# VHH binders against Fibroin light chain (FIBL): the designs that were tried, part 2

Target 1, 244 residues: Fibroin light chain (FIBL), of Bombyx mori (Silk moth) (p21828)
Amino acid sequence: SVTINQYSDNEIPRDIDDGKASSVISRAWDYVDDTDKSIAILNVQEILKDMASQGDYASQASAVAQTAGIIAHLSAGIPGDACAAANVINSYTDGVRSGNFAGFRQSLGPFFGHVGQNLNLINQLVINPGQLRYSVGPALGCAGGGRIYDFEAAWDAILASSDSSFLNEEYCIVKRLYNSRNSQSNNIAAYITAHLLPPVAQVFHQSAGSITDLLRGVGNGNDATGLVANAQRYIAQAASQVHV

## First folded at step 8 (VHH)

Design g1 (from e_W3 with S31D)
Fold by ESMFold2, look of step 9:
Structure g1 (fold): chain B 244 residues (1-244), chain A 122 residues (1-122)
Amino acid sequence: as target 1 above (244 residues)
Amino acid sequence: QVQLQESGGGLVQAGGSLRLSCAASGFTFSDYGMGWYRQAPGKEREFVALISWKGSTYYADSVKGRFTISRDNAKNTVYLQMNSLKPEDTAVYYCAAGTYVYISESDEYDYWGQGTQVTVSS
């Protein structure tokens, strides 16, 4: 019988639930109810909740992807680095300046592989919350720990690619995180910036349904190992289709 | 010249209420997050409550459900409504303004007030 798998999971991303994207995001942020939150990070949370409450898929997908992309960095007790994000940002902005995107194409596999590994930490919020608080955040290692990238060139490209008023406000918030002395704030700035680079944002637009399913599973308090694996697969498949 | 001026402190009985105010001048208030901290004699300064420039709030576990932080950008003022006060709430309360800080990193705030004494009796 044909009562299962009527759609290809890779062809059609799962719909973000009717009016529930903002509540999925809000529940995910509740797991990052740590006393170490910064004022600027609270404003990021507010912007992402507002985006998720919009009626259009693109705003909801962006909010879901950014939330998932930074939760691992907020949940660990010791900040990691933003080297994967900085590398893809610099490779992209170098490509825009020079017309040569070979470096950017080479940076995509490592970046999305790292993003996929970070999704495992989201599931750990349910399974091992006490252990995660004592963990070191994700780190790849590089000069400057991921603080060295062309922030303004990246945001020029981001803002040119969209008419969203949320991106203008988000730029102001993320610039404050970028200029902070706090390494976790710097990491969040880099990851948000990398997620919003136009070709990267398209990957997350295509994989947002699977990321939403992951966040919902975590919010329901259940082991989401299969949902992590599914999100990793969709991200990898969307990333393989990137063309600049 | 930047100023943060706390007011509304005083002596109250256990179970009572107080409202603290912090009036700000000399900077663009709507661009800043605001925090309340407190310090009892012989103790380290501790976080109480935080409100972002967009209005999102966060509270220390010890005050959650009893204290409410709010802001009025038209009046350049942040408030701390303190209900169900306990003797353990006795401290000097400070307001602070910043844009980058983690709540555990009080030395990263740009501006601090001079403090207002809250004393909760038996």
Scores: ipSAE 0.005, ipTM 0.384, lowest interface PAE 10.1, mean pLDDT 80
Fold by ESMFold2 at other seeds, look of step 8:
Structure g1 (fold): chain B 244 residues (1-244), chain A 122 residues (1-122)
Amino acid sequence: as target 1 above (244 residues)
Amino acid sequence: QVQLQESGGGLVQAGGSLRLSCAASGFTFSDYGMGWYRQAPGKEREFVALISWKGSTYYADSVKGRFTISRDNAKNTVYLQMNSLKPEDTAVYYCAAGTYVYISESDEYDYWGQGTQVTVSS
């Protein structure tokens, strides 16, 4: 496993998993093929495969992290909420607006705690698939269940941080999930948006190798308990180093 | 004003093939997912196939391997190629357009066609 320091714009790091990140996420998606999905969620799956196969390392890392989060949200029998995501989004956009990021820093623990819980759910697709139908996804509880956040301000910040055409296309798709009447679609929109906030995306950039290893293990039908623990450790380490 | 116009229905012998078309107007076709549903007499309307605006497809188990959905954004048209037809495929086939509709929530599509009859004889 190789960690790569962030490079200048003219330096291109090596691809995740020797250029095979797209196949890793495709195999992982097979475990949620039977879940009810919106037309918009099917398009998210396609753009994430494109990012993983055609994007730079940052795009590949983002595609891997988003895939892990979405699969977890689709896997539980009773969906959780998106309150941790909504809180980190609102805290970040408040910070951008005010110059005070203390609220954002406080929101990171709960958000990455929920990311870690979601990684456990992903492994359960392999080792306890029958039990997942009775599981309840992680939930904090808040008004609106995580639908209440400044979607446009968040995406303004996301798009300002990168010239990637993938993010522009993804914005259009995620906006449809955000505007859906379906709570699962709304939850997915919130988690994608939160994953793409610039400081959050850097955590996943640093932990992408471990998340890819986890998705590969799950995609191959392997018990990935040790890979979950490793991904949780890398995420926690990267998150502890966030400064804004 | 939105219009979805199906064509290509008719009578066909079992084992035969039929291609349905649904021509769309009055909305930005490339922004919409398209679906096919069918309803036989005395039965509930059932999902057949869908295609997202990026081209991802999904099929009912009863038609997998026999039916193919496709779209042509230049012609604002969605197609359903139906091969190896069986008498149980007899139904009125409807096309539908939506953006964030779940497969299981067919009544939430934004627009529906008038339907075209497909009859498969033994």
Scores: ipSAE 0.005, ipTM 0.407, lowest interface PAE 9.8, mean pLDDT 82

Design g2 (from e_W3 with S31D K54R Y100F)
Fold by ESMFold2 at other seeds, look of step 9:
Structure g2 (fold): chain B 244 residues (1-244), chain A 122 residues (1-122)
Amino acid sequence: as target 1 above (244 residues)
Amino acid sequence: QVQLQESGGGLVQAGGSLRLSCAASGFTFSDYGMGWYRQAPGKEREFVALISWRGSTYYADSVKGRFTISRDNAKNTVYLQMNSLKPEDTAVYYCAAGTFVYISESDEYDYWGQGTQVTVSS
């Protein structure tokens, strides 16, 4: 039993069209072209590029938000963990089963804090490109490094909440990332899954315009410090309105 | 039973072209990424090209612009078109199939072919 409050369309900050989202995503991926990648991550990249080329806002917003997180994760020299994502996933699925979402509401602060750190890492690609390769990604520390969560229950909820034609294909690919023995793949699976949880997806739906502006600024080679702060602010505002 | 069988290797003059094929059976081909690796005498096996199941491609720097990987899911076959061949391209070329393989961790491919010899003479 889940109660989701609807957000007003008047609170949507920005329009995204195919030309904006597609070019922004393509430039962002160029920053990590020389990183070692798995076959599954290349397939996620292609799904997100296809989503960004759709005409509807929801597909573009989802593609932008997921791309930003994946790019940040790929840019660090030593992967962090997915503990914030795993916690929000488990707290949400526990809430769906029990009808009690207090744990989920408490998990949102750490998760969106982690998202904010990832946004700051993206700006570092412009400011300190040579130094980021020596960085360690954000880590909270937990058993399994963020691999321990109910993947199937989360995706049942994701697929039940949306008629998007891309979600079935994305599920299959993300499940391969989830089942990988590679920690980078596992982290990306948790990050994508957490972003697509219905209440979390609403936060990114509201803040996608500011994330797009950030990726555009970085893609144009600009110091995007102000755009990071703006995206963090929009995310925090949208997150404060989450009701379940 | 899973099988990967390479073909199309041979002797070719520098500047020439060859097209390698790898026929696959025993698994759902469209769910797998396919890679080509090569091993020259006395050297370690090295990455050449990779194609995801959605068709995205990735190449070693040494072959970019000269080699093209492609796949035909209806025929369960992956191809490597090799143009502008150099003596340095001489090697045994191996086809590989995997769902989760980083290029640097080639030992984690699920399946490997037997290899086909490519020899480029001056």
Scores: ipSAE 0.005, ipTM 0.404, lowest interface PAE 9.6, mean pLDDT 80
Fold by ESMFold2, look of step 9:
Structure g2 (fold): chain B 244 residues (1-244), chain A 122 residues (1-122)
Amino acid sequence: as target 1 above (244 residues)
Amino acid sequence: QVQLQESGGGLVQAGGSLRLSCAASGFTFSDYGMGWYRQAPGKEREFVALISWRGSTYYADSVKGRFTISRDNAKNTVYLQMNSLKPEDTAVYYCAAGTFVYISESDEYDYWGQGTQVTVSS
């Protein structure tokens, strides 16, 4: 294997980064120890690799955004919670039922702020790996730790918004994560579900280029501080344009 | 009724090879990840190898390069090819199936086999 400490920029091997979304996410996954993954997380990883291999931007964008969210969550030494995700899920599903999306619009700032904090953790995998072992993942603190949300209503909305064989397969796997006794699996289920809510997915669709650049920088072993800031700005800009 | 039946264990000299099989029934095999775990005398059960439902493989560091996990969905069977065996590989080997289990956390697998003994003499 190749480590960043062995190379200068001019000595990076030609086959480390081919620029494709599938290569970018595959190299990002190499930073996560296999012992930190459940079998269901491994199955999600495979679905996301297949999505990243599709020719259309929407599939690639979705795969990149979900991969970044999952890796960010898994990168901290002490896991955070999924409270921001649960809140945006419940606020959205309440809006779908009532026709009133004010609560959903209010939930977006805290959720995307949390996402932005998670992007900082991804960069730390490269520049401060020893310190990351002692890091605590972002946590808002709420009853249930982010497990309390209307999973089925959320996925009804997700599946109604897109005709994708990957989403149907992903629903089955994410439902298993949601029903797991393992809190990390529950957190991953909440974050995947939140990422795929139609208005949230549109934010990531618009910002996926910047997230791809961040994952590429990290995968090449580069300090990606500027790329994190850029991804945070694009996400915030796209989030400000959400109209439901 | 779900069943996982291991076979292929036995006694082998160091440097030798064995191939373990685990035949599965009672569930949709292609929807499950399959794993091999082992428990040596006086030790906790430990992860050996995993194959995801899509065929991706993962190995404990102690067996990488020596063991190969594979699956045959037509036969509902997972295999563990064990080469270059060492006395420290001596253990009862268990087949497991699941989707919600961290590789390091064996207590979350949905189904377990009864185990097959592998003994490697020096």
Scores: ipSAE 0.000, ipTM 0.322, lowest interface PAE 11.6, mean pLDDT 80

## First folded at step 9 (VHH; from g2 with V101I D107E)

Design h_I6
Fold by ESMFold2 at other seeds, look of step 11:
Structure h_I6 (fold): chain B 244 residues (1-244), chain A 122 residues (1-122)
Amino acid sequence: as target 1 above (244 residues)
Amino acid sequence: QVQLQESGGGLVQAGGSLRLSCAASGFTFSDYGMGWYRQAPGKEREFVALISWRGSTYYADSVKGRFTISRDNAKNTVYLQMNSLKPEDTAVYYCAAGTFIYISESEEYDYWGQGTQVTVSS
C-alpha cells in the first residue's frame, strides 16, 4: 500500500529542489540539444520546463520524470519500441472499462523494468558519448512495435482525473507524437501517456527526488552510475505499492 | 481559405541585413508552428528556422547566431531577422505552417507560402 499523506493535495510541499527543478531539467536537456527533434518534442520540452517552475510538488515531479524518460529515448542511436508502455496503457484502459485490473497490475513490472533500462542510457551521455550512436534503445517486442494502443481512452482517463492546466496542452502535443510516422516520436508518446496514467503517475511522484538527483548529476557532467541504481531502486519500491 | 504571404525579400550586400515577414490568414495562427525554408538554384529546399506554437525556436546550424525567428500572434505574423548575410544565403525563402512538424522533413508542413527572393551580392 502507498500513502501520500506527506505529499497530499491538502499539504503540498513547496518544491522538489527548492525551486531548482526547472534548471535541473534545462541542464539535462543540453545533452540532447544536438539531436534531431520534431517540433512536437520541442513543445513538450517547453511545457515540462514550465511545469518544473511551478510551486507545487506534483507538477515538478511530473516534469522531472517525463524529462528523464524523453531524454533517455532521444539518447539512443537506434530507437527501441513502445511495447511495454502500450501494454500498460491497453491494460489500464481495459481495466477502466471492465473493472478488472489484473492485466494492468501484471503490466507494471515489465514497464518499470523498461523505464529502468532507459535510465541507464541517460548516464551513457556522460560516460560514453562517443558510443551513443551505436546504442540501441530497450525493446520488449510485440506486434507493431507498440505504436498503436488505446490512446484516446487513456487520455480520457488522464484528463478526467486531474484539473491540471498543463494536461490539456500536453494531450494535444502528445497526440501529434502518437500520429507521427517516426518511431522515436511514437515511443515518446507512449511513454508520456503511460507515465500520466493516474496509478503510474503516483509511482513517479514518489520517486521524483531520486530522478531529480540523477538528472542533476548528468546535467553537471558527472558520472551518475550510482544515481541510476538509486532511481531504479526507488521506482521499483514505489511500483510494488501500486493499487487500483 | 488559408494564405501565407511572405514579404521583405530583396537584394542586399554581403554583411547586410533583411527582415522577412509572413502574414497568415484562414487558420488559428496561435495553434500552428511556423517555419522558414529556403531553396537555392540547383539545390534541395532546406530548413532554416522554426518557432513552435509555444514559442520555442530551432535553427539550422548554418544560420545559428545570425538569424532570429519570432512570431506575433496578435498580428498573425512570423518574422525572420537575417543578419550578417552571406552570398551563400541567396535563395527563395518560404514560410510554412504546421501543427505537426519534423524539423528535418518539409513534407510535414500543412501550408506553404509562395516564397520571397533573397539575393546577397558579394
Scores: ipSAE 0.000, ipTM 0.304, lowest interface PAE 12.0, mean pLDDT 81
Fold by ESMFold2, look of step 11:
Structure h_I6 (fold): chain B 244 residues (1-244), chain A 122 residues (1-122)
Amino acid sequence: as target 1 above (244 residues)
Amino acid sequence: QVQLQESGGGLVQAGGSLRLSCAASGFTFSDYGMGWYRQAPGKEREFVALISWRGSTYYADSVKGRFTISRDNAKNTVYLQMNSLKPEDTAVYYCAAGTFIYISESEEYDYWGQGTQVTVSS
């Protein structure tokens, strides 16, 4: 079984940006608008814009967090790896099968550290746009680059956690990214899958406001160094509350 | 058994219009993104337009505002309406279907048509 810290109504985060998440996401996508995107990535972009337009906080938070991760990955000229994401995915699915989540708990630090490194890349769209072609995406390092993991078991858990029609459609599209020959597509599939694991999704649920602030700052052309640091702090704070 | 058959090409004067059609069979059309590519003699095949399985459209900069891609899933057909044609639009136009390909990487498309010639005279 999986145990997630319960939050009282007194601790519930507010709606992200009072319904402005779709605008923030749309502006952020403009920074990576090019002809190199796969059709599957374009479909994910459309799903996330639709999710950001929903009236509920959970949909908006998920759309913002996934958008940030995807944009960070697309902004690097040389892909990183999927190792941190694959490890958290496999550790979670092993925990679901066995009832032992010790490995999953150990995987969280490296994964959220990797997420934090990706957030730095988003700021580079503003302060060093000419250097992004030469930037290297963050990499944990492992055999095979982490592009093969227990995809179907992870998505079984994700889909079982929600009756959202967006998740069903997203599964179909992310499966296409997972099966792609393109390593960037494989990395994006791993990050989306890891982001949506129920305990991980709670971290992003709680930190989405700070991620929204970061995307807004970048979308407005502002140096977002302080916003990156703030998002990293909120993610670390939320991650410390994960119990399974 | 998969077929993509283009039609509607021909000779047209600069400033004129053409509508290309691509009829598809042998696969679940609604699950695929559909695209148009073109190749002029001695040049590499280049992206023209794409319509995703959700209906979102994407265009090369050289055709934005002049070309419109659309699809009819009931007829298993994708269309390219080409307005304000220029001599540089002269090429063989190919219909393509795919799920996991980058717009700029034509070899990632699963299926390709035979092509239809479009010639724009000045």
Scores: ipSAE 0.006, ipTM 0.315, lowest interface PAE 11.5, mean pLDDT 81

